# Ledger of designs, part 7: VH-VL binders against Stress-response A/B barrel domain-containing protein DABB1 (DABB1)

Target 1, 210 residues: Stress-response A/B barrel domain-containing protein DABB1 (DABB1), of Arabidopsis thaliana (Mouse-ear cress) (q9syd8)
Amino acid sequence: MSSIVEHVVLFKLNDDDVDSGKINSMVNGINELVNLDQVLHLYCGSIHRLITTTASDFTHVLHSRYRSKEDLNAYAIHPDHVRVVKESESIREDIMAVDWIAEQAPEALAPPLGSIGKITLLKLKENVMEEAKLEIMEVMKEKFEGIDQITVGENFSPGRSKDFSIGSISYFRDLGEIEAVDDQMKLQNDKIRDYVDDTIVVEFNVPSSS
Below, E stands for the ipSAE of ESMFold2; O stands for the ipSAE of OpenDDE; V2 stands for 0.75 times the mean of E and O plus 0.25 times the DockQ between their complexes.

## First folded at step 5 (VH-VL; framework fv_rocatinlimab)

Design b2 (at its last look DockQ between E and O 0.75; V2 from the best seeds 0.00; counts 0 for: pae E 4.0 > 2)
Fold by ESMFold2, look of step 5:
Order: C-alpha cells, then structure tokens, then sequence
Structure b2 (fold): chain C 210 residues (1-210), chain A 124 residues (1-124), chain B 107 residues (1-107)
C-alpha cells in the first residue's frame, strides 16, 4: 500500500566497434545493479517495439523501483552505477529519463518472468493546467482486465525528460493479454488526445528465465 | 577547492617523447566517479581532447592520437602523467589537465576544473 | 566522430547587448551531453553550461543554453565587460570533441 518511485530510462545505444561487446556489457552491468540495497526492482533490456514519430530511435529501456526519492538518488551516485556509466560513455548516443511516484505500490514489485512491459510517456500541449493533468492520470490509471499491474504519475525530474511530463508502466503476463485490451486502450487514448502533443510507447519483454 | 597544475618541459625537439605531469589538490583519484584528462590547444586554434584516466585505472584516448599517448596515475602523490611520443611541430600547443567527474543531473561525466596550462613548443 | 561547427566566428557587440552563439553538430547529439566553456585571453577554459541548459556552479543567470538534436545556442542576456571572451561548445556523449569557438569582442 505504500508508495514507490518509478524510474524509467530510454537509451539510444550504438557501438561503432560492434566487436567491442560494450552494449552487452552495459546491459549486463546495469542488470547487476538489482542487487544494490536501494533497488526494489530493476530490469534493462532491448526495446521490442517503439511507437513514436518525433523521439530518438531508442534501442534499450531501463525500468527500476525505489522506496523513495532518496533511494533513487543513492542508486544514481552509487559507485557501481557510476562505473557502469563511465564504461558505457562511448556508446550512449541519447538518453531520456522519466521518474514518478506511484502512490500505491503493486503487490508484486518485480513483475513475473516472461511478462511484457508497456511504458507510455506523454508530452502535453502548452498550458495544460493541473486539473487536466489529474484528469489525464485518472484516465490512465484505469486497470483493464488483462493488465497485471499499472502505475501512472507526473514526472518529477524534468532535466532529462525531453518535456515528457506524464509516465505510466503496465505489465501483462503475455502478448494475448495486450491484444485483449487493445480496444479499451484505444478508447483511453481517445479520451486524452486533446491534451497531448506527443506520445512515446515502449514495449519490452521480461525474460522467461535469468 | 579543486586545483590542478601542469609541469614538464616547455621545449622539445621533433621525434622526442613529451612527458607532462598534472599535480592536483582538493580531490583524490581514489574517489569513485573521478578522473583526470588532458586537453591541448594549439596557438590560435580550438581545444582538442587527448586522454582521460579514471579512479579505477580505466583509460580513454583520442582515436586519432591513441598510438602516441600513454596516461598513468599515482593516486598517493595526486599526480597524473601524460606521455606523447614522436613529437612534431604541429603538436606545439598549450597542454591542460582537467578534473573529470560524474554529474548526476547530466547522467554522465564532465570536465569542470582545469589547470592553468603549460605551453609546449616543438622546434627543430 | 561528431564535428561541432560554431557560428559566427566573431561577434562584435557592446556591453549591455544580448549575444547569441550557435553550435551545430554533424549528427544528432543529445542535449544531455552538450557543454559550453568560456575562455579569456591567457586563461584556462571555464565550464559555463552543461546538459545544454544547466549552469555550472557560480555562473551568473545572464548565461543560458538551449537546443537539441544538431542545433544548440548559448545566450548572454546582457553583456558585462568580463564576458568578452572566446566561447566553445563541447559534446561529451561520445569521445569528447570541441567546436571551433566564437569570439565575443567589444565593438
């Protein structure tokens, strides 16, 4: 019932020296950070599907969870994290981060193996007021049958968000569950589209093992 | 406060090896997320990055100059040493060392404090 | 390697005027990885702006940065006598590279 901090990072990774293995090393190094005391959940992997017309061609996604903003900051400056950042300097072409508070943590902080994650990030039209933001988030929080968990929130870290200010993450147990809610998600999108300048949708697979 | 100072010869002959030392205070290269780099500036021209060494002894070199450069550190003496082989008159420049650190707000590393620089002239 | 081209090469202005300096990249650069430096004659460069728009510690608010993709801008809202210097942009999301510089000189 307690709140958590959601941390989402999108990476555009490109290694001019494909034999270097730096992309795999970065992904593995980030995933090892799940063992830090501050981290409740962490996964980094390839983006399965990216839907955007204006954003960078992001290739990889990180989703992680923390008890508080303080724990997120401690993760960010942790020696193991700053080493991974240093080792991957040459392959990061672009980065975007969105952070929000989920006021009710999902029952399972780590989604089931083999789950499919879906992240939706919104850039709102100029001068959208606070009451409209609350309306948008209330629409997005609706949990359809087939969604294992969902959190939604307003970004509190504007420096790396590229003006995207609302984020959500949903987990589905498999692809069939995503397809089962397509009509409901289209209706949800129709309800909010008048407020939205741009959307980024990311789908990724949580591995079935290890 | 962080300070850095470059030292070494101010005049070298062509084909000689240049050795420059950066002596610093106000930080330690044993601190995670810290590095020291070298940047040069030929007279009247733009800055050119050369190399960096990090607290964990990891090193990164300018691709065009990599075969000529070696960077090392002595953490206990607060020193970083740059060696550049086969000097040529085109390498005449002011050589700077600079503190490099992880900035959480940017999500990456920056050169934030620089030494005064030392002019190295390569002449016949 | 990402090449940064700065324009104009020289900007002649009076104290109190607004200066606008351009930095263009040969390929897209994340704004997260763009910095600006000031260099006065006979001095080392000083970091002004990081992350395209964030001021380094101790930098006055008359300095501001903006931009994304391939186009980045440094703005000095009201030039002070100490602001007449050369300004460099730098990208640092790959091997660091610097622009050729823009000299801001008194007219």
Amino acid sequence: as target 1 above (210 residues)
Amino acid sequence: QITLKESGPTLVKPKQTLTLTCTFSGFSLSTSGVGVGWIRQPPGKALEWLAVIYWDDDKLYSPSLKSRLTITKDTSKNQVVLTMTNMDPVDTATYYCAHRTYYEGSGTYLFDYWGQGTLVTVSS
Amino acid sequence: EIVLTQSPGTLSLSPGERATLSCRASQSVSSNYLAWYQQKPGQAPRLLIYGASSRATGIPDRFSGSGSGTDFTLTISRLEPEDFAVYYCQQYGRSPTFGGGTKVEIK
Scores: ipSAE 0.324, ipTM 0.692, lowest interface PAE 4.0, mean pLDDT 87
Fold by OpenDDE, look of step 5:
Structure b2 (fold): chain C 210 residues (1-210), chain A 124 residues (1-124), chain B 107 residues (1-107)
Amino acid sequence: as target 1 above (210 residues)
Amino acid sequence: QITLKESGPTLVKPKQTLTLTCTFSGFSLSTSGVGVGWIRQPPGKALEWLAVIYWDDDKLYSPSLKSRLTITKDTSKNQVVLTMTNMDPVDTATYYCAHRTYYEGSGTYLFDYWGQGTLVTVSS
Amino acid sequence: EIVLTQSPGTLSLSPGERATLSCRASQSVSSNYLAWYQQKPGQAPRLLIYGASSRATGIPDRFSGSGSGTDFTLTISRLEPEDFAVYYCQQYGRSPTFGGGTKVEIK
């Protein structure tokens, strides 16, 4: 299986002062970007669960996949994308993005309908050696029962990542499965605890229908 | 090479309307992702964003000054016009127009090229 | 409205020295939305850094930006004579705002 580029964006929209209609319109506009030739997969929606210690209270998440960094770059400067970015200026309070290469593409580029996406972003402590980073990623790559797909990689877009350097995204088939692996996930976190300065965990629901 | 130049009156009386024109070259407001904004700077003070207009005629204004500001464009002339009503001595400042565009590295729009500015003095 | 406070107000240094400029935000700002400008007397501001740490085109590598949350820093590793100017930080999220500026002057 060929490698793919994972693109994750977390952003905070002001829900208090903005018309919900405007937010929905924006989200829909973002989701329409899936139609771009450069995009293999794209979904934008509300965050269901956010676990973070120091980061902003992000409200929305975007996950998209690309064949290459080139395609990601082309996507970034595409007129439709820049338009959407512009339109969000008035309501966007915060944003971060993490990009990584998945060495092995998942079997399905699009997650299953009705699945749950889980994003984990790690901010590592200072002076973490490259060997340790590799070990961390290997630990994170563990595929538990119930996980439909998982990718892990090192961020290659540091300017937008708020110092988060490792990203992972996994999709679970249903809510039951994500709960079933809680203990295993805790153990996994314990293994890498000494290297981690901060963590962002995001869960979001993939719609059951397009 | 991107260049911008502000033009208009350098002296305005209180309660009058200021009209400034930004004439630019090296880019077009017909290009997707392009905008032009206005920023002012009172003497010895900080910069203050006023307004921005984009290629698709979308407009943003400073919330505090929105009621006094109007920004328009003439793409064919490479010009953007800012009007500010009810001028007061406190509005004395150097007014800049600036090019605004999307930067992939930041993931948003920013002002990257500025005009030299024009000093507008509001005095009776 | 996000208020940016720059410190110090004035920094007196000699050529060749390291300059460290601070920009503090009244609330958390995405690093993506933080920029630095240089302004010389009688000139327009020039974009130096965007996204907190990215150098604009043509900007020498002696200029660097860092920081996150509420604290951002512009560093000039070795001051050149032409670097003596006023520096402004800016956030360009919902409504762009600028700091009060730091004047880097020759000692």
Scores: ipSAE 0.621, ipTM 0.854, lowest interface PAE 0.9, mean pLDDT 93
ESMFold2 (binder alone), look of step 5: mean pLDDT 90; pTM 0.899

## First folded at step 8 (VH-VL; framework fv_rocatinlimab)

Design f1 (at its last look DockQ between E and O 0.53; V2 from the best seeds 0.56)
Fold by ESMFold2, look of step 8:
Structure f1 (fold): chain C 210 residues (1-210), chain A 124 residues (1-124), chain B 107 residues (1-107)
Amino acid sequence: as target 1 above (210 residues)
Amino acid sequence: QITLKESGPTLVKPKQTLTLTCTFSGFSLSTSGVGVGWIRQPPGKALEWLAVIYWDDDKLYSPSLKSRLTITKDTSKNQVVLTMTNMDPVDTATYYCAHRTYYEGSGTYLFDYWGQGTLVTVSS
Amino acid sequence: EIVLTQSPGTLSLSPGERATLSCRASQSVSDSYLAWYQQKPGQAPRLLIYGASSRATGIPDRFSGSGSGTDFTLTISRLEPEDFAVYYCQQYGRSPTFGGGTKVEIK
């Protein structure tokens, strides 16, 4: 398997009736979709930490992986998926999606249990040239000790991206590993800051056990 | 091609029950990701959503009108029926049925095709 | 209920002119759930724009949408005679609601 498709969705979920359980039903329904033939990996859960300059209030994150764009599309129209979307209409206040190709698939498609996921989405300044985009993505691909895996790519799905055009996802074995690379991450961000109009950073926990 | 057509009485009296039928073609209401909804437009006023029924028989109603509305389907006839009780002259409107679908690229459901509408007048 | 307020109520323009239509929401609305419809006299509404800025199938590129939060805009860059109609914005998330409409009159 040489390349994969990364699918990232951010949700703002709000249920006026906190006792209804609709948010949990949606999250559980989405996570059951990991069993579909098209899906290589899928996790949906609460955002642990959101850092953004746009004052976005996203509450939940989905990360999933597919062998191809065709498999992502087959997932999107799958009967089980469209039922979950229908059943959660009343609680979805906002949605954002970024999709990219990781040219080299990570060795492990499912991150280790107890991992910390970190998603970085970039909105670039107007008229940033293709050469600069390639440089930005090469900087973002840098893998520090403590990062279990990382992929980076240019978004290919413009409809729900809110003009964010570069996405990355990293997994860290635990919180100590994130803290250990904090200074290197700040330096990485400084290298690309002059090209970037807005950033969204999402951190979430992969459950460690059942 | 997707088409929808509304049928039913054009004149009803106050307190009567209105029954409207939407007959459609070009899609099946047994298909996952498909629904049919009803929207009305009083003369010179904004459109108002009323109800929707989905392929799995799940139903949603406008909160302000839900006590008066019932929506049902007959998948084999390609029909959806809306019933609205206790009609009042303020319910005079053009009533539309519309195709609701999971719309690729949006990640959610939209009303994309509508019928021509039928004017229902409630006389005193 | 999310109230959508459209302005102006009426635009009187000639073919070839640019039309700019405003939709203001009573509270923040996701641009992912904002649509625009065109309704010609005696006809059903026609979907123009979804997701605030994406054109529906078959919609000419003279129609464009923009905006986020509480402020949304439909622009017709070069008005054609066939564009005489009423235009509605809609939020189609939880409990869909529509704006009151903007009538575009072609002289």
Scores: ipSAE 0.594, ipTM 0.799, lowest interface PAE 1.7, mean pLDDT 88
Fold by OpenDDE, look of step 8:
Structure f1 (fold): chain C 210 residues (1-210), chain A 124 residues (1-124), chain B 107 residues (1-107)
Amino acid sequence: as target 1 above (210 residues)
Amino acid sequence: QITLKESGPTLVKPKQTLTLTCTFSGFSLSTSGVGVGWIRQPPGKALEWLAVIYWDDDKLYSPSLKSRLTITKDTSKNQVVLTMTNMDPVDTATYYCAHRTYYEGSGTYLFDYWGQGTLVTVSS
Amino acid sequence: EIVLTQSPGTLSLSPGERATLSCRASQSVSDSYLAWYQQKPGQAPRLLIYGASSRATGIPDRFSGSGSGTDFTLTISRLEPEDFAVYYCQQYGRSPTFGGGTKVEIK
């Protein structure tokens, strides 16, 4: 399978002070971007669970896939996308984006309906060697039982990543599957702990129907 | 080349309404992704964003001043107008208009070109 | 409201020297939302850096931006005579705000 570009965006909307209708409108607008030719997959929704030490309290997540960096760039400057960005200005408080190349595209470009997405972003300590980065990513690439798909890669968009340099996204069939691998995930984290300065873990629900 | 120029009264009395016009060239407010905004700077103080208007007539105002601000555009004239009501001496500042556009690298809209500004003094 | 504090207030240097300007945010700011401007006396502000580290069009490479979270830095590697000006940082969050500025003056 050919490689794909993973695009992850976390953003914080002021849910307390903003009309829910406006938030919904924005989210819907973003999700409509899936219809762009450059986009292989796109989903935007609320974060179900966020684990982080220093990052903002992100409220929403976007995951999208592209055939190439060029397509991602074309997406970024597309009038529909820039319009959506503009419309979110009044309610958007914070944002970060991480982009990486998945060397092997998953079997399905779109995650299963009703699945749970899990995003892991790592901020590495200073002076982590390239060899160590490769090791980290290899550790993270382990596909546990219950994981439908997983990709890992190094961020190539440092300007918006808040120094997070490694990204991973996995999709599980359900919450039970996530829980079933908790111990394995813990062990995995322990293996790379010495290299990691900060971690963001995001879980979100993929709708059962599109 | 993008250029902007502010025009309007340089002296306003307290409680009066300030009307400033930004006349620009080198771009059009009919172009998707383009906006024009206003920023002010009291003498010797920091800059303060006031408002922005976009090609699709969407508007954004400073939360603290939105009740006093109105921004409009005339695309055919390449003009944007800002009105600010109930002026006070504290509103004495150089008022700038600026071009705003989407920057891919930042993932948001930025003020990238500014007018030279016009000093507005509020005094009785 | 995010408050940006710039330091020092005034930086006195000679041409050819390195200038380091600090911008600290009262809370974490997305790199995407952090910009730097240059303002010379009697002139309009000019965008220098956006996205914390990206140079605007036409900006010399002696200007560089860095930082994340709450700490951002503008560096001028070698000051040119035309670089003596006031520099402002800005965040483009929901409620955009500017720093108080740092004046780079000739020693």
Scores: ipSAE 0.535, ipTM 0.830, lowest interface PAE 0.9, mean pLDDT 92
ESMFold2 (binder alone), look of step 8: mean pLDDT 88; pTM 0.875

Design f2 (at its last look DockQ between E and O 0.63; V2 from the best seeds 0.00; counts 0 for: pae E 2.01 > 2)
Fold by ESMFold2, look of step 8:
Structure f2 (fold): chain C 210 residues (1-210), chain A 124 residues (1-124), chain B 107 residues (1-107)
Amino acid sequence: as target 1 above (210 residues)
Amino acid sequence: QITLKESGPTLVKPKQTLTLTCTFSGFSLSTSGVGVGWIRQPPGKALEWLAVIYWDDDKLYSPSLKSRLTITKDTSKNQVVLTMTNMDPVDTATYYCAHRTYYEGSGTYLFDYWGQGTLVTVSS
Amino acid sequence: EIVLTQSPGTLSLSPGERATLSCRASQRVSSSYLAWYQQKPGQAPRLLIYGASSRATGIPDRFSGSGSGTDFTLTISRLEPEDFAVYYCQQYGRSPTFGGGTKVEIK
């Protein structure tokens, strides 16, 4: 397929009754949604590292992939999904979502087992022009040797994005690969920093058996 | 399209039990992502959420009032019933039932359609 | 419990004026879970705004919402006669709670 839809959700989960198991139930319930016909890939888990200037302390991340916006919508209203949302109402303190089109799908839709996912979300300064947005995304698409796959795009779902308008997700074989490209990532950040108002960076572990 | 209507007694004595029925049309309570809730408004005061029941019979109650409330449904009759025990004059309020739905664009549940409300007065 | 405090209690304005209504939370509330309702005398509440800033179906452009953290605002850019009502904020990311309301009345 030539393009896919990326769906990223960040959650701040807090269960006042630690013995209730509600966080685990929500995470497991979300991960079972990978079995829906609409879903090409889906993973929900704990955030390993969060780097942000915002006030939110997000604790969990969801990344999923769809063939189209129509399939993303069908997932959102699917009976199994709306049940998970209902059952987790009491533990969701904050939520944020960013969706984009990756114009070229990665060779493998499911990330490598045991890899590290890295999500970068950008809030751009006011008055950033469309040409600059395209240049920002071209800079972010650069695939360094340690990166297994990367997609970048402009958010098309403004309702829950908290004004973050550019998203990317990349996968690395392990933490050593992230560290190995650190200088290149700093140079990448330097190229775009004058356009950026805020950044959220999320790192999470893909289980070896998922 | 979606409509809800509250029915029940308008005058109740202290210590009695109030039973209110919400009859609705334009949706089914067997549909995933749907519920019906109850909210009250004492005269001149803020709205206060009481309870909600979902399509799968899951129920949530206001923590401060949980011991006094029971919510049930009859999906085939398009009805939801709220029972509130040990009524007191401070419980005088307009009682609303409302459609609870997974609201597109919000990523969660909202009350989007409400009944007209019924005034319940608790007086000796 | 998250307590929402609305101010002012009453706002006296004329048609055509701009109204600014405040909602302050006792602790941080996600903007994704903040709603506003309008209630006219003898009528049921009507959903105006969800997600702090998104208009519900059929709500005219003169209504807008903003804010984050503990401070949220509803703005009516140019009051129409039908806009004189009580306005409530609500948080719905945890057990729903409502603010005390702001009455917008004719000056």
Scores: ipSAE 0.526, ipTM 0.772, lowest interface PAE 2.0, mean pLDDT 88
Fold by OpenDDE, look of step 8:
Structure f2 (fold): chain C 210 residues (1-210), chain A 124 residues (1-124), chain B 107 residues (1-107)
Amino acid sequence: as target 1 above (210 residues)
Amino acid sequence: QITLKESGPTLVKPKQTLTLTCTFSGFSLSTSGVGVGWIRQPPGKALEWLAVIYWDDDKLYSPSLKSRLTITKDTSKNQVVLTMTNMDPVDTATYYCAHRTYYEGSGTYLFDYWGQGTLVTVSS
Amino acid sequence: EIVLTQSPGTLSLSPGERATLSCRASQRVSSSYLAWYQQKPGQAPRLLIYGASSRATGIPDRFSGSGSGTDFTLTISRLEPEDFAVYYCQQYGRSPTFGGGTKVEIK
């Protein structure tokens, strides 16, 4: 299977002071970007669960996939995308983005409808050696039962990642499957604990219908 | 080459309305992703963002000053106009207009080119 | 409103020396939203750094930006005579704000 580029964006919208209609309009506008030729998959929605130590209270998540870094770049400067970014200026408080190459594309470029996405971002401690990074990613790549798809990679966009350097995204078919692997995930985290300075875990629901 | 130049009165009386015009070259406000904004700087003090207008006529104002500010554009003339009502001596500052555009590396819009500014003094 | 505090207020150095300027935010700021400007006397500000660490077009490599969260730094590795100026940090969040500036003056 060919490689793909994973693009993850977390952003914080001020829900307390902003018209919900404006937020919805923006989210819808972002989701319309899926129609761009260079976009293989794109979904933007509210975060269901956020676990983090030092990061902002992100409210929304975007996940999109591309065939190449070139396509990602084309997406980034596309008029429709830059317009959406502009429109969010008045309501966004924080934003971060992590991009990585998945060496093997998942069987389905789009996650299953009604699935749950889980994003894990790792900020590594200082002076973590390359060999250790590879080990970390290998640990993270473990596909537990119930995981429909998973990719892991090193961030190649440090300017927007808030020093988070490793990203992973997995999709589960339902909440039960997430719970079922909880202990395994804990063990996994224990294996890499010594290398990690901070972690962001995001869970979000994929709509049952497009 | 992008250039901007501010023009307007350099002296305004209290309670009067200030009207400043930014005339620019090297870019067009018909281009997607382009905006022009205003920033002011009181003598010896920090910069303060005022407003921005984009190619699609979308506008953004400083929350604290939005009630006093109006920004408009004339694309055909390469001009942006800022009006500020109820001027006070505290509004004495150098007023700058600046080009605003999307930067992929930052994922947002930035002021990257500035005019030389015009000093506006509010005094009776 | 996010308040950016720059330190020191004045930095007195000689040409050839290293300059380190600090910008501290009252709350967490996305690195994507952090920029640095240079302003020389009688001139308009010039964009130096955007996205906390990206150099604007034409900016020499002796200028570098770093930081995240609430702490950001502008470094001038080796001061040139033309680098003596006031430097401002800015955040491009919901309501853009500027720091108070750091004046780099010749010792």
Scores: ipSAE 0.442, ipTM 0.804, lowest interface PAE 1.1, mean pLDDT 92
ESMFold2 (binder alone), look of step 8: mean pLDDT 90; pTM 0.904

Design f3 (at its last look DockQ between E and O 0.64; V2 from the best seeds 0.00; counts 0 for: pae E 2.3 > 2)
Fold by ESMFold2, look of step 8:
Structure f3 (fold): chain C 210 residues (1-210), chain A 124 residues (1-124), chain B 107 residues (1-107)
Amino acid sequence: as target 1 above (210 residues)
Amino acid sequence: QITLKESGPTLVKPKQTLTLTCTFSGFSLSTSGVGVGWIRQPPGKALEWLAVIYWDDDKLYSPSLKSRLTITKDTSKNQVVLTMTNMDPVDTATYYCAHRTYYEGSGTYLFDYWGQGTLVTVSS
Amino acid sequence: EIVLTQSPGTLSLSPGERATLSCRASQSVSSSYLAWYQQKPGQAPRLLIYDASSRATGIPDRFSGSGSGTDFTLTISRLEPEDFAVYYCQQYGRSPTFGGGTKVEIK
């Protein structure tokens, strides 16, 4: 209702032993963490489309939501989470995490089944001022018809962000809705391009049933 | 605080089996997110990871040495045991055990506290 | 299988000088899985840096790490007498490996 914490993790997963089932076990183990008291929403799945100029070939994405930073920390050290991390050590080639506060929580914390999630992460040019960051985030918050929800924020977790400092997540009803706003999004990107060194865009499918 | 101590033979003949015990204090291997591993260092050479065992009895082994290694634990005795078969003079090294734990800020596991090591010489 | 090559093999410097140590990986390694250790003669390695740039507990500010992909750097901004040691990089992604080490010795 008020503010929430957004948690986004990108994984590059690679299993040399395809019969081991370790990738499926990790994804299933992560998704079961939605049942923890601290978690308002959690989904982990394959990346449908990755758009980047310099980043690793990330293969999987996690998006989750928490009432507070304390709840995110409690999730992180929860025995079930710690076990999933241990069990997936051998298949994680790369990881990246971005966390931000959405000052106004979306009406629906869980997106509709069958929707498309879109995450945009920005690495800003050196010495971009705070007023410019606020301008960038106001531009990114623009909600076009077809977007079910969107949050944007400045990263507060510097250790794993690979210098990406602004994140957003939005949900669309389907791929057609993303394509319908492409021109508006290109214009939006043009407005902020002069501040940005690098961008990662991730699109993923929310399953129709789960 | 956290301490680990390696014990076992310092001299081993070729083709014998080496058994090393790590006795630790300041943590429990029943605690989620905790493990103990073994790393060795041949004289004048780089460190080489051998194995790790976790609180839930899950185990990882160096792929190149897996056929020769067995790691086990006794949580009630605060001990971890490494067995390495078919020893060869090339296996002469200082053997370390080390505490491995989940680092929340990293989102993964690290070796942070090590024992003082024990030199094992393999000679014919 | 990931080979870490450290350079230089030996770095001869005086106290107060800046040391720059390089670690190059044979294939891309996540910065989230790169650590640096210090080892003095007859002692166990000590964790200095994890996740390429995060200092371990009790490590002074003169130690810093950076890098991504295949190129990683440990910097000691102002060498103290106790910093003359061997430094190892380690990647701990899928199958952990260590670099060959860089010896920082007094000139």
Scores: ipSAE 0.504, ipTM 0.761, lowest interface PAE 2.3, mean pLDDT 88
Fold by OpenDDE, look of step 8:
Structure f3 (fold): chain C 210 residues (1-210), chain A 124 residues (1-124), chain B 107 residues (1-107)
Amino acid sequence: as target 1 above (210 residues)
Amino acid sequence: QITLKESGPTLVKPKQTLTLTCTFSGFSLSTSGVGVGWIRQPPGKALEWLAVIYWDDDKLYSPSLKSRLTITKDTSKNQVVLTMTNMDPVDTATYYCAHRTYYEGSGTYLFDYWGQGTLVTVSS
Amino acid sequence: EIVLTQSPGTLSLSPGERATLSCRASQSVSSSYLAWYQQKPGQAPRLLIYDASSRATGIPDRFSGSGSGTDFTLTISRLEPEDFAVYYCQQYGRSPTFGGGTKVEIK
């Protein structure tokens, strides 16, 4: 299986002071970007669950996949993407993005309809050695029962990542599957606890229909 | 080379409308991803963003001043016009126009080239 | 509204010295939304740094930006005569705001 580029964006929209119509329009506009040739997969929606200690209260998440960094860059400067970014200026309060290479692409580039996406971002402590980073990622790559797909990688876009340097995304078929691996996930977190300064966990629902 | 220049009255009476024109070169407002905005700076104070207009005629205003502001463009003349109604002495400031464009690295738009500014004094 | 506080208000240094300018935000700001500008007397502001640490086109290597969260820093490793100016930080999120500026003057 060929490698792919994972692109994750978390952003905070001020839904308290903004017309819901504007938010919906923006989200829809973003989701339309899936039609770009450079994009293998793209979904943007509201965050269902956010677990974090220091990060902003992000409200929305975008996950997209690309064949290469070149395609990601082409996407970034594409007029349609540029326009969507512009349109969000009035309602966007905060944003972060993490990009990593998945050495092995999942079998399905698009997650299953009705699945739950889980994103984990790690901010590592200072002076974490390269060997430790590799270990962390190996730990995170463990595919538990119920996980449809998972990728892990080191961020190659530090400018917008808020110092988060490791990212992972997994998709579960349903909420029950997430709950079923809760204890295993806790153990996993314990293994890497000494290296981690902060963590962002995001869960979001993939629509049951396109 | 991108250049911008502000023009308009340097003295306005209270309650009057200020009209400023930004004339620019080195870029076109017909280009996707391009905008022009206005920023002001009262003497000895911080800069304050006012408005921006984009190539597709989309507009964004400062929330606190949007009721008083109108921004328009004439692409063929490479001009952007800002009007501000009900001027008050507190609005005395140097007014700048600036080029705005998308930066891939930041993933958003920012002002990268500024005019020299024009001092507008509001006084009776 | 995010308030940016710059310090010191004035920095008096000699050519060749290192300059360190601080910009503190009243709340956490994405590094993607933090910029630095230079303004010389009688001139237009010039973009120096964007995305907290990325140098704009044509900006010399002696200028560098760093920081995250609420604390950001502009560093001039070795001051040149042309670097004596006022420097502003800006956050350009939903509601862009600017700091009060730091004047770097010749001692």
Scores: ipSAE 0.527, ipTM 0.814, lowest interface PAE 1.0, mean pLDDT 92
ESMFold2 (binder alone), look of step 8: mean pLDDT 89; pTM 0.892

